# Designs tried in a protein design chat: VH-VL binders against Counting factor-associated protein A (cfaA). Part 7

Target 1, 212 residues: Counting factor-associated protein A (cfaA), of Dictyostelium discoideum (Social amoeba) (q54z64)
Amino acid sequence: QFISIQKYDFSGNCKNSSDSASSFEASSESAAICMQNDLLSGIVTNEGVCLIFNEVPTTFIISTKGDYIVRSIYDINDNNCQGGIIENKAIEIDECFVECADDYHGSTYLFSTETSLNYPSNTFMEISYNGECDGQWKTSFNYLQYYIVNKCNVAHEIETHTFSVGCNSTSSWVSEYAGEVCTVEPTVTTSYPIVDNCGDLDNSNFIDYCNI

## First folded at step 1 (VH-VL)

Design U08 (framework fv_ucenprubart)
Fold by ESMFold2-Fast, scan of step 1:
Structure U08 (fold): chain C 212 residues (1-212), chain A 122 residues (1-122), chain B 108 residues (1-108)
Amino acid sequence: as target 1 above (212 residues)
Amino acid sequence: QVQLVQSGAEVKKPGASVKVSCKASGFTFTSSYYMAWVRQAPGQGLEWMGLINPSSGSTWYAQKFQGRVTMTRDTSTSTVYMELSSLRSEDTAVYYCARKGIYYGSTYFDLWGQGTLVTVSS
Amino acid sequence: EIVLTQSPDFQSVTPKEKVTITCQASQSIGSYLLWYQQKPDQSPKLLIKYASQSFSGVPSRFSGSGSGTDFTLTINSLEAEDAATYYCQQSYRTPPITFGGGTKVEIK
């Protein structure tokens, strides 16, 4: 069983929900909607796998518990998720909700489960192998992350900056824009080679797939 | 052009604090990158101090510096800061900021600041 | 924590000779090893990624090899501008960021 986490564009307003500057919620008139044409990015992971993100100081397992998808967080030195759980974070399955980074900027999320591997077309995908790397990614990956090509994303905490992701058979790129929309010339475009062979991984245990 | 420009040299007395800045230009430092601080004492090797995600403000500090180092950022000026407190003579070093990619193929330090010499004496 | 051990600490080499620097990891890191060059009074510069892949603009005399726990940086024919300290860094599990102790290469 696979767990799918999808991130959608959110055009509503986020407001401070408390006296804390770091606590924001969507305004009552900005109901969450998860429409496929607003999909920006997502993650698909196998249920119950001990996941290691090299860039964060934790390991975790994602699983299902009743009506919830639960991320169980472990210490970074616990490579097998055998030790004590530091934190459990629970999200209701099939519930479209907004998560806010600041005033005005947020994203809409949908957590779901699938019995078959499912991912959208017109995507750039990063596919992770946690110590297992055999080139048959559809049957052996730990998780994959995808970005819808040419969709405009908001760079949180800088209100006037946006970015888009693109790819072809040899390269992927991130184009950054100074404006609120991705219709002007990008200020910076950073290109990365496509790593599509496990034996040619580029400073990570990932392979890339341009699904155009 | 892409670059990281650091603040100038500092001379501090033992027990003081120092705050070094690193200004990013030519790229959006809240997208695709973490920022790190690495120091180097005279004639010694590279020593990692910590990492900050400029987008979220989340930080990861080396155990040796836990409780003494604080990393922050100001997204309006594309600047990261490293503050080291309770300075000792052995903190005399060149302090570098560096950019580290978070996507595949870019998880290395591809851009470094020029370094800031901090001298702790007297 | 992954510990990286470099050898030798120091090497004085005649121009045009081959230089070999080793980096040993305390546990297997696959091919997730980087090499940096630091010239006196300068910031480090990235040379090699994924153990053996050279960055654009890096002279062909530099090459990296190895996997698992044992890695090598080779300079096939030392030039005067190669006088520097060389550092390995693992990219298998970051953070924490871990560097080797460095190898200083001087011209005789």
Scores: ipSAE 0.000, ipTM 0.456, lowest interface PAE 10.7, mean pLDDT 77

Design U09 (framework fv_ucenprubart)
Fold by ESMFold2-Fast, scan of step 1:
Structure U09 (fold): chain C 212 residues (1-212), chain A 122 residues (1-122), chain B 108 residues (1-108)
Amino acid sequence: as target 1 above (212 residues)
Amino acid sequence: QVQLVQSGAEVKKPGASVKVSCKASGYTFTKSYYMAWVRQAPGQGLEWMGLINPSGGSTWYAQKFQGRVTMTRDTSTSTVYMELSSLRSEDTAVYYCARSQWLRGPYYFDYWGQGTLVTVSS
Amino acid sequence: EIVLTQSPDFQSVTPKEKVTITCQASQSIGNSLLWYQQKPDQSPKLLIKYASQSFSGVPSRFSGSGSGTDFTLTINSLEAEDAATYYCHQSYSSPPLTFGGGTKVEIK
């Protein structure tokens, strides 16, 4: 069983979404849209893996309980999830919801389960695995994180900076923009070699995969 | 098992409105799925009209039908409705409701109603 | 809007022969393509999702392939019950959702 976390672009009004959580309706999913074209990034993981989500770094473990995926949140300095659990957050499986940073900025998320490994095309992926680095990552990985290439992402939930990711067979790159949209000239583009052998560079138990 | 049952055939005059119903059973009506409306004129292909989220009632309409189509739902009867106004002869078609799966990939329509024939003639 | 062009419009095929239907998108849609089967006087039925993933209960003779702009549905050995019109469908662009024009397959 795999757990899938998907982040989608959000162009709605977060103030209205907050109001909808009042005593009248209490339904965040009624305003949310999780359409494939709006997918920005995601994680696929096995249960029990200590994770840091790239957009807003927090340490957590994911488990399944009935109709819920439970995120057990640990101190930000606990990189092994070995300390005490600070908070458990239950997320309803297969329900699209909005998480708001302020009245105008937010992100749409979907948490789901899969019996087989699935991930989208046109992605740059980082794959983490245990033990020996070999060509069998699909059967040995801990988790993978992907970005849809050439999509505009918000660098931080409350910052006005954005970025896009690209890749090819030999390199990946991140283009950063000072504004809230990726239509102006990028302020910087940083390129990195594709690491498809964990013996290369730093033996970090990660490989890169450009899934184009 | 999942079942979508639509209302019966309708005959309307040009300029009238028609309201077609689709009653869902066999799953939780307000969770995890949207409902789409798709029509098919005689001998023609499939044409998407719009989408409704039964949970909150949010709707998305194809531009061709904007201003003429209205989709609503009644959660107490697990029923969605599609109303099309200002009918023209070219609106003669079989109208389908279809359950819209939107998780883990693109939207796709996994279960369909039996269809409702709407005939527009003078 | 994204336009889907299917070919051929019509095919008359001897039983047990291989059938190939093509769907071309006016712009890249990744793997966001689906295939439906509609038998005479019946509602459409989902066959393939995400370009190549078979829907539950669909016979193994049906397969899908392709990505980007060019997609193919294959029936590797046509059976009598496969006489139907086949439609491709995209949901990549958010609304509007669009369908191809259809391919009618008849038994010779």
Scores: ipSAE 0.006, ipTM 0.491, lowest interface PAE 11.9, mean pLDDT 79

Design U10 (framework fv_ucenprubart)
Fold by ESMFold2-Fast, scan of step 1:
Structure U10 (fold): chain C 212 residues (1-212), chain A 122 residues (1-122), chain B 108 residues (1-108)
Amino acid sequence: as target 1 above (212 residues)
Amino acid sequence: QVQLVQSGAEVKKPGASVKVSCKASGYTFTSHYYMAWVRQAPGQGLEWMGLINPYGGSTWYAQKFQGRVTMTRDTSTSTVYMELSSLRSEDTAVYYCVKGTTVRTYYGMDVWGQGTLVTVSS
Amino acid sequence: EIVLTQSPDFQSVTPKEKVTITCQASQSIGSSLLWYQQKPDQSPKLLIKYTSQSFSGVPSRFSGSGSGTDFTLTINSLEAEDAATYYCQQWNSYPPYTFGGGTKVEIK
């Protein structure tokens, strides 16, 4: 079974949060509320497997417990998730949730389960492999994350900085903006080659896929 | 822009502990950054001390500091802390907090705090 | 633990000359290498990410190259404001995300 995490454009209000910039709250609403807004990005992973993000020093398991998806976080040096759980974070399946960084900024998420691998088109995808990087990533990936191309994203919830992602068969690029919207000229555009083999991370396999 | 603001300079005696704070941006499950601590003794290079994932609170410490360093976060104040105990004169250094990201898709620059000078003298 | 070895540790260079700094990793790190510039009494500033990618505001005279275990930072035509200590850092796998020993560049 696959876990799907979809991030939608933020349209909620966070007035019930604390004064802390790192506080968060979840509002339980139907999945349809999230789906009124633009899908920006997402993650797909297998349920119940020990996940090691290639991009950050994070070790965790995402599992289904009743009506909830639970993210269990482990020590960074625990590469098989056999040690003690440091923190559990639960979110209700198929409910639209808002996580608030402060009273005015947040992220909107939908967590769901699928029996088949599904991912959207018009995306730049980063695919982490579990074992050998061959032509069959769909049967061996650890997790994948995708960004809908040409959509405006908030880099972090309380920043006034935004970004958009683009790609083609040979490169990906990120345009960063100093403002809260991606409507003016970007302050910087950074390009990276598409990595279409097992990536350049030692003892970790990843590839890029421009799914246009 | 994300800004890291560190606590002010401190003077400590050998054997004491010091706790340095660093205020950082909020985070979510899909926020792809860590907070690292790097120190620099006068006239010396950069030395990695360890890191904390602010989302979950998980930590990694360099072997040299194992047993003397503790990194924590307080989500209510958006602050990460680095506490170093059993201070010695060779711990005199500028201590930096650093927001790091390995996520290529975010492509942002790493952000460094302004540094906190800790002087250990008898 | 991945060890990064920088060379040279110091160089004094006439303005407009080319500066080459090398960083060697004890094992392959692909392209997972960063370059920082640190001026006296300042925090380090990121110059180059992913071996060769620079950011807006970083002068075009700075370039990075390499892969695997051998990496180079080049300053094609040294300016007075480039007097600084330069550090490489790797982010290849789990921490430690180690730094090289640094290269101090002075103007003659």
Scores: ipSAE 0.029, ipTM 0.596, lowest interface PAE 6.7, mean pLDDT 77

Design U11 (framework fv_ucenprubart)
Fold by ESMFold2-Fast, scan of step 1:
Parts: structure tokens; C-alpha cells; sequence
Structure U11 (fold): chain C 212 residues (1-212), chain A 124 residues (1-124), chain B 108 residues (1-108)
């Protein structure tokens, strides 16, 4: 069984978040919205694997229990989830929720369960491992993040910048736009070589795949 | 808020190794920030050496330092280390750690906070 | 490797005068250029990100402009505390992230 994670950008009011044990939960006044016009990226992972999300600074294992997806949260310095569980958070399957990284930034998530993995066409994928990666990524990855190629994404509402991702067999690139739409020439295009073998970058534990 | 505190000055002989530390505080050490190392020889400009992602321990080294530099981290103490081996007189420099921010959703990198620097002197 | 060329190498300026520092890239880098200030015996401090965006707390007299291969840092009215060496840095391509040679600004 696999768990799919849809991530949407959220820049809103997280200042009213409770002083509860979970300082990363959205404030009661924050709205969770999962729509097609939001930034869409998906993280697809194998159930029971230790994950570290940099955008939301948590170390956790995702699993299922009944109609819920449960995140077992560990100390942020416990990179292998070998210590004691600090908290279990249960989220109803297919429910949108916001998780705040700080007072002003967070992400909106939608967790679903999958019996088989579906890799969307026209995507740039980043495939991650806990430790050294291997060549059989479809059966050995810990999580997989993808971006739809040439989709215009809102990067940060306060800065009113947008971006799009592109790739080919040898490189990936991010094109950034100063406006709220990607209809003008990009102001910046940053290119990276495709990492298609473990160790292409020193001590790398990830690979890239352009699914065109 | 954010502070990067480096270890003290060191004097080494040619051929020795040096290990410089950088302790981070005021933010989540394993979050979306990487830690870069930049050096500056006396009276000269800045030279990027490499970086480490504290979350996974992944490293990227400048070609000039490949084979001589090793970057590691200890997540329990929020500390990054840079070890440079086979020291030469030309390695005399102030070594800085600097927090590298990648703007979420883009490949735009910059160094927003820097350590105070560690002077490494290599002399016979 | 992208090479950044700064000019001038050195400038001695009277207080309240306008200072202009240029940075030229060997190939187009869009707006992926940063400016740092370094005072003697101190760490560099970020002034400008994304060619023209001021970092938090930076005085309004500092501004950046440019795109592609030609970039400029301007200090509209030089104050005594602005005596420092200024560096540009590119972050367009993969490492190494290269720095310019620096421009030393002294008060007359």
C-alpha cells in the first residue's frame, strides 16, 4: 500500500496557532483549500517509511489505520525514526488540511491511499531514499515528488512570483516570472543536470527522472 | 534570532588536517536550509568550497577541493563540520560557514546568515 | 564556470556622494545575482537578492538593478558606515557558486 500526498502552497495567517503540543498545526482561522489552480506537487511514498519534510520541519512515519492516515512524529533530529514517538496525528483520508512551518508560511496537504502507483505523464520527478539509493527506484524509494512540466505555479503570494518546471533527458530547469502569470518571458531560468545514478552528486541519496 | 558560531583559530603544519565546526541555533537545523562553506585568503576574495544538507547529510564539493574536503553534521548538536586535509600554505584563510536558502519552488540560492569565521594558518 | 567581473576594484568617495558598482557575468544569469557587504574583520552581510530585492533591514540607500549579464549596485548617498568591500555572487547554475573579485569603497 502506498500513500499519496498532494501538496499545495499556502501563505496565510498562522500566527493564531495554538500553544498546544503541535505548533505546526494551522490556526483555527486558516482555510484549507485543495484546488487545481494551486501549486500542485505530489509526494508518493511506501507506507511505514521514515520521512523528513523540509518545507514543514517534521520527522515522521506515515501509516494507515482504518479511515485515517496517521503520522507518527519523532524528534526532528531523529533522522531514522528510531527514538520514541512524540505524537501521533490522525488525518481523515482525502481531507484537506494546513500545516504551518512558521507564522506566515505553510502548506496545504491532501493524503490518499493507493494500491498501485500512478506516475503522471509530463512530470519531472525527484526520487528519494533513506540512505543510499539503488537502481530499482520503483520498488525501493522512500518518497517521490513530482512537478507537472510547464504548469504555472504560484511560488509565494506575498512576492507575487510564479514559476514553471521543465526537463529533458539531460537537464531540468526552473523558469521564474516576476508577475502572477507565466505568459511573459521568464526573468530567471536556472538549470540543473539530471541525477540519474546514485552518487552522481557526492553522497547523493536521490535521483531525478524526466517523465516526458 | 539565527546564529552560527564557529570554532576557534587554528595553526597547522603543511600536510596536516584541520576540522572546523559551525553550531547553528535560532531555526530548525534539519529544515530546508543547507550549510555552505566559503573561505577567504588574507586580502583576497570569497571562494565557495561546498555545502551540506543537514537533513539527509548530502554533500556537494567544489572540484578544486574534491578529495581533500569532507563535510559532516551532527543533528543532536545542530553542528556542521568541515575537514580539509593535506594542508598547504595556500590554504591559509578565514573559513566561514553560511546558511544557504533555496527559495521554495525555485532554484534561487543565497547566503542569508554567516558564522564569524575561523582563521586557519598553515605554516612551517 | 560563470565568471563575475566587478568594477571598479577600488573607489574613494566623499560622504553623501552616489556610488555605483558594476558586475558583469560571462554568460546570462537572469536575475540570479546577489550583493554582499564585508567590513574589515567581519563576515559578509547580504544586501540584495534576486538582483534588485533588498534583504530585511538593509537601508534604503542601497539598491540593485540589472538582468542577464550586466548588474549594478548603487549607494545613493554614501554614509561613513558604508566603507567596506562589496561582492557580487551568482546562483544561476549548479556549483560552484562564484563571487566577483570585490570592490573596496573608502571614505575620502
Amino acid sequence: as target 1 above (212 residues)
Amino acid sequence: QVQLVQSGAEVKKPGASVKVSCKASGYTFTSSYAMAWVRQAPGQGLEWMGLINPSGGNTWYAQKFQGRVTMTRDTSTSTVYMELSSLRSEDTAVYYCARELRYSGSSYYYFDYWGQGTLVTVSS
Amino acid sequence: EIVLTQSPDFQSVTPKEKVTITCQASQSIGKSLLWYQQKPDQSPKLLIKYASQSFSGVPSRFSGSGSGTDFTLTINSLEAEDAATYYCQQSHSLPPFTFGGGTKVEIK
Scores: ipSAE 0.000, ipTM 0.439, lowest interface PAE 12.1, mean pLDDT 74

Design U12 (framework fv_ucenprubart)
Fold by ESMFold2-Fast, scan of step 1:
Structure U12 (fold): chain C 212 residues (1-212), chain A 122 residues (1-122), chain B 108 residues (1-108)
Amino acid sequence: as target 1 above (212 residues)
Amino acid sequence: QVQLVQSGAEVKKPGASVKVSCKASGYIFTSSYYMAWVRQAPGQGLEWMGLIDPSGGSTWYAQKFQGRVTMTRDTSTSTVYMELSSLRSEDTAVYYCARGGRLYYKGAFDIWGQGTLVTVSS
Amino acid sequence: EIVLTQSPDFQSVTPKEKVTITCQASQSIDSSLLWYQQKPDQSPKLLIKYASQSFSGVPSRFSGSGSGTDFTLTINSLEAEDAATYYCQQYYSLPPYTFGGGTKVEIK
């Protein structure tokens, strides 16, 4: 089975007691709303895969236990998840919740399980897989991370840096903005060829996919 | 675990070129990480030279090195290279490769190679 | 290019004393500032990202603060193992990324 983690924009304020080190509480969940139009990014993974992704400075493995998805957190320098577990976070399946970076900024998340591979349209995707680099990533991937194109994202959970992602069949690009909005000229726009040929490193392969 | 291993020390004459390698292991080389080259002359501070995206091959160079520096990668060996041409005595330095994150984090260098000493002498 | 100016250049400090290092940017970089520690004959080590967020495994005695043009790294109780050169770096603008000139901290 697949585990889906979806990150949504959150425009509310976090309480002063909120812990940016990833404490979760029921009161945050009761106010959370996970609307498709607010979707910013997501991950789809199989259980037991060591995950490292660019917007969160955390290394973790995800597994399922009962009605919960458990995120086991490792030191950020432990990129193979071979060291000791720093923390386990249990998240209710199919329940929206807010994770706060500080008293003013947070993100809304939804964790779910699926028997078939599902991902949204209008996305740029980075795909990791175990098998052959033969273009059949849908049957052999370890995890994928996607960004909704042309949506303003916060690079950190704090309000001072934003970016947006775009792509086409031959290239992807990231536009980075000073401050909290993507409506001014970007400070940097970085363009990348779409990578459809894999590098071989520790039995893992990587490709890009523009799903427009 | 995650490791960047650089090629050994080099002694070059003025006007020569040097090519330093940096082999990555313990993570997906073409995934969410960039690679930077930073140098440090003896007793001096850190100086950024450039950045490469191992996934797409895109590069960014500091103006001071533009026209003399070339950064490349070989995805089959998980290795990045930095070639500096027309060497001068002022290019004597320890050259580091360092891993940067993707997107906004590409400038945050969390893993560093051990350094390669390049000595330029007549 | 964005120029980063660190002060002081050198500081000799008694163990357990508080150390303050300042980094000033030639223009606003929001919170796009990193702090590194480099011990003699070693590679740099990332300490602080996003001006104030401690990197994993960094001792709690290290803290960063500031935004815009003025940034500070604080070691609230210096240990012998903290003798090193400290560098700030901006990641607001590329190319180039730029480093400060460094602050050498020695144990008295």
Scores: ipSAE 0.013, ipTM 0.508, lowest interface PAE 7.6, mean pLDDT 79

Design U13 (framework fv_ucenprubart)
Fold by ESMFold2-Fast, scan of step 1:
Structure U13 (fold): chain C 212 residues (1-212), chain A 126 residues (1-126), chain B 108 residues (1-108)
Amino acid sequence: as target 1 above (212 residues)
Amino acid sequence: QVQLVQSGAEVKKPGASVKVSCKASGYTFTSYSYMAWVRQAPGQGLEWMGLINPSGGSTWYAQKFQGRVTMTRDTSTSTVYMELSSLRSEDTAVYYCAREYTSRWYGSGVSLFDYWGQGTLVTVSS
Amino acid sequence: EIVLTQSPDFQSVTPKEKVTITCQASQSIGSSLLWYQQKPDQSPKLLIKYASQSFSGVPSRFSGSGSGTDFTLTINSLEAEDAATYYCQQSSRLPGYTFGGGTKVEIK
């Protein structure tokens, strides 16, 4: 069973919402909105996998319990999720909600479960997989993370900076903008080769996939 | 605390090979970060040699070193290696490993060398 | 290959004076420029990322500016501990990252 976490664009503010904002609306919006056209990025993981993400400075396992997805958080130095659980966070399946970074910035999320692997088109994907790479990552992956290409994302190092992701079969790139929107010319575009190196003997490997 | 600890100084004869190690700690070794190698000859500037992705093992080398340099890693020990063959006196330098934060889609999307090893002096003399 | 040209090669400066170091790229690199400080017998340390953003723990007297092809590192009021060689680096193209030639700053 797969667990899907989707992040959507959110243009409201969080002053009137808690950090767990599933029951509260943002001040400039009447309700949390998870519309396909606002999808920015997502993660798909197998249930029960110990996860460490660069953008999430915690170690955690995601599992299901009844109508909830439970994120069990471990000490950041626990790389195999064998220690004590620091916190359990329960999120209602198929409920769109806002999670706030501060009073004025947030993101809209949707957590769901799937029996089949689903991911959107027009994405750049990073795929983590286990053991022998036989070219069939769809049956052997740990988790994958994707970005919708050409969507505007906020760069957290600089509040007024935004970025978009693009790719083709041989390269991926990040275009950065010196403003709150990606409608001006980018100030810089950084390109990277697609990493598709299969055959690593490590238990966890990463490959890139441009799903255009 | 992020730390990169390199192997000790080496003295080699011309034509030999040298293999320098860099052990990482304080972060997830197979994260989106890469490991770069940069050298500095005595009294000279910094020169980028190449980088390796610790998760997949993919490598990118500067053209000047292509055919002479090989970068590898061992994920069980969180260690990267840089091997330089066919050594000449011009290869006498301090060799640094540096963590390249390569998040192509986080924050500003810029690659940066945020933490450096202490350096390994390689002396090539007959 | 993108070439970075630093000037001056050397400065001898009185304490508390303002120091300006320039870095010129052979073609536009947007804001993909980093500044490093290297003290004698030490590893380089990152000072500035994305042309103008201070790295964690860097004193406020250090600032960066510029975009495209012309970049500047400024030390507003030089302290004795700032005696070092400073390098710019571009991260715009892989595989082809390059460093400037360095600027040595000494206290008078």
Scores: ipSAE 0.006, ipTM 0.442, lowest interface PAE 9.7, mean pLDDT 76

Design V01 (framework fv_navenibart)
Fold by ESMFold2-Fast, scan of step 1:
Structure V01 (fold): chain C 212 residues (1-212), chain A 122 residues (1-122), chain B 107 residues (1-107)
Amino acid sequence: as target 1 above (212 residues)
Amino acid sequence: QVQLVQSGAEVKKPGSSVKVSCKASGGTFSSYAMNWVRQAPGQGLEWIGQIIPIFGTANYNAKFQGRVTITVDKSTTTAYMELSSLRSEDTAVYFCARDRYYGSGSYKFDYWGQGTTVTVSS
Amino acid sequence: DIQMTQSPSSLSASVGDRVTITCKASQSISSYVAWYQQKPGKAPKFLIYAASSLQSGVPDRFSGSGSGTDFTLTISSLQPEDFATYFCQQSYSTPLTFGQGTKLEIK
């Protein structure tokens, strides 16, 4: 029913990798390779939802075909997946792979299917709705995205910049750091109220949840 | 290609408000920081504030605090900046600009709107 | 607020020249500086981030250097399309601040 996209820590060099190509052969062993690294963030979506990745600027719809998750890739100018399909990319379920933004920066991903939702603990989540926001995010939503709180994320295309996400019942925040580790005082911390009711913002179709 | 398209020029009276829009296409809207920057005639660039749509709230330059509101409509992929209590000194071109790496705080504005001219006459 | 001061305010040069623009911060900002190019009537265009990292698609003749309080933008061999106003920007602390700009004019 659901497609899960998990982003894991990546410290490799992308100029030795094929653009948008899998770095690993399909197997249960391939999933284990991703899971040797820290989970940083993820997306959970229903099939047929138009998704846009920030790290590698692609617009796509996901569907399942046998042992594969199929990404139907659209023009980067197409925010709603309404134009013609540029390419279909098949990704074996539970295969670990790398997508590169440039020669030096990329992300490691695992695509899987879920019949019931297993929300990771220690996360900040944004839940998005198509049309009416009903607040039934555990049983009804379009897609959700999450960050593991207090995990250090590398800024893409800047090796010396990192960030972490935190939250509590009333607020979320992003802390930004100079350097490759999040162990010194952050240079900037930006805080936001938790949006826990549909309509708290004008024309909002999302809510926030701190799952700690 | 990512494109930011802003609303058209405005002529306003002192003391009124102006609301400028910035519609994003061709890229991720919700996870990028959207910034507003103005440029008065013959002057440099001045940062007004930002919104990070995934969190739904804004951060403002203290100079504009109390007069500016930045909002987002995720369904139309549009960011808005409303500036109230307008003065002749607010005459400027107002730009929206996207921060490419949301969450990193690098504040590198990789894509800009074409600008909206706001003239405050007295 | 962190003040960013550019020098010179204007510069005349010929095609093929090496051009250097400097930017000074009122306090240490590590490498948190970006450079932008603006042509008359247009929005600024992103060139460089983190003091020295070149944006994809920007020609190799552009380079940035510096750390702490002193930063430079260099164009190694000026082309006709490079005549524009250049701005530095600090991203170390809010409010974000820009230099006053350096106008690069044809000699």
Scores: ipSAE 0.000, ipTM 0.440, lowest interface PAE 11.1, mean pLDDT 75

Design V02 (framework fv_navenibart)
Fold by ESMFold2-Fast, scan of step 1:
Structure V02 (fold): chain C 212 residues (1-212), chain A 122 residues (1-122), chain B 107 residues (1-107)
Amino acid sequence: as target 1 above (212 residues)
Amino acid sequence: QVQLVQSGAEVKKPGSSVKVSCKASGGTFSRYAMNWVRQAPGQGLEWIGQIIPIFGTTNYNAKFQGRVTITVDKSTTTAYMELSSLRSEDTAVYFCARGSGYSKYYYGMDVWGQGTTVTVSS
Amino acid sequence: DIQMTQSPSSLSASVGDRVTITCKASQDISNYVAWYQQKPGKAPKFLIYAASTLQSGVPDRFSGSGSGTDFTLTISSLQPEDFATYFCQQYNSYPRTFGQGTKLEIK
């Protein structure tokens, strides 16, 4: 079984978060809505994998218990999830919720389980492998992350910059915008070739897939 | 294969700032961490900080916090390290280096620039 | 900060010798250790990551081992091109820290 983590566009604010923890680590569950048309990106992972993402401020392991997906959070510098658990967060399967980074910035998430891999159309995907990439990512992958192409995303840093992702059969690109919305001309667009042969001389442990 | 090419040697006065560039060619630039490491004459290696260009995320060694700024120009695939309030003990060869892979587990530094000598003297 | 201590600081050896260099971390870093080779006037060269995984293109006479706080780099049959300074580096936590280096010299 796979665990799916979907990130949706968040139009609200976190000013009234009731969590007494640091604002940057606050999470709240409310009457949030996760509509498919608002899907921005997602992650699919195997249960029990130690997850260390460039965009995620913590490391964590996800496991399933009853009607809950339990996210066990470790110190951000614990790269193998062998240290002490800092926090266990239980998330109801198929329950939409808001997680707040601070008083003004948050994201809407949906955690679910899948018995087979399905990925949405109009996506750019990166598939991470535990070892050598052999094109058999469905059986040997560590996790995969996808972005819905041409959707506006907020940059990880607390600032007013946003980005969108695009791809075709030979290239992917990231367009960055000055400001909180992607409605103006991009400030810069950076293009990359599609990485479709893992284990090349760059010793990359991932491959790219453009599902357009 | 990615190559990292750094800017040329600099001689600076104490109290000034220096900005070193590191241009990547070939391979993937934005998905990897770009590290800055220095080596004083006859001494060992010292990590200054890193940036992950696709996200703009930076992480600095506390020893340099407040004096160092690492940035990237994605359109020219160039990373920069700016060090301010220079002291004589900042005299060193400064290297840029790519962290391999996406996961922290694979963040060994697999591709290195040739180094930029920065001399701070009055 | 995690301190990385290498021993010996310098080592004299002959071509064909088996050479071992050790690296001790001031706290548990699991297997998040990389090893580098540096020749005079050159940038470091990446040899090993995850304590024991050899980087592509590195000769198989190089090997690494260890976990927790004690790590070892071994060269099973020293070649002329192996005379260099070797550094260990931890990447378990920030800041990333290096050992002081071990200079491998011709006997």
Scores: ipSAE 0.013, ipTM 0.482, lowest interface PAE 7.7, mean pLDDT 77

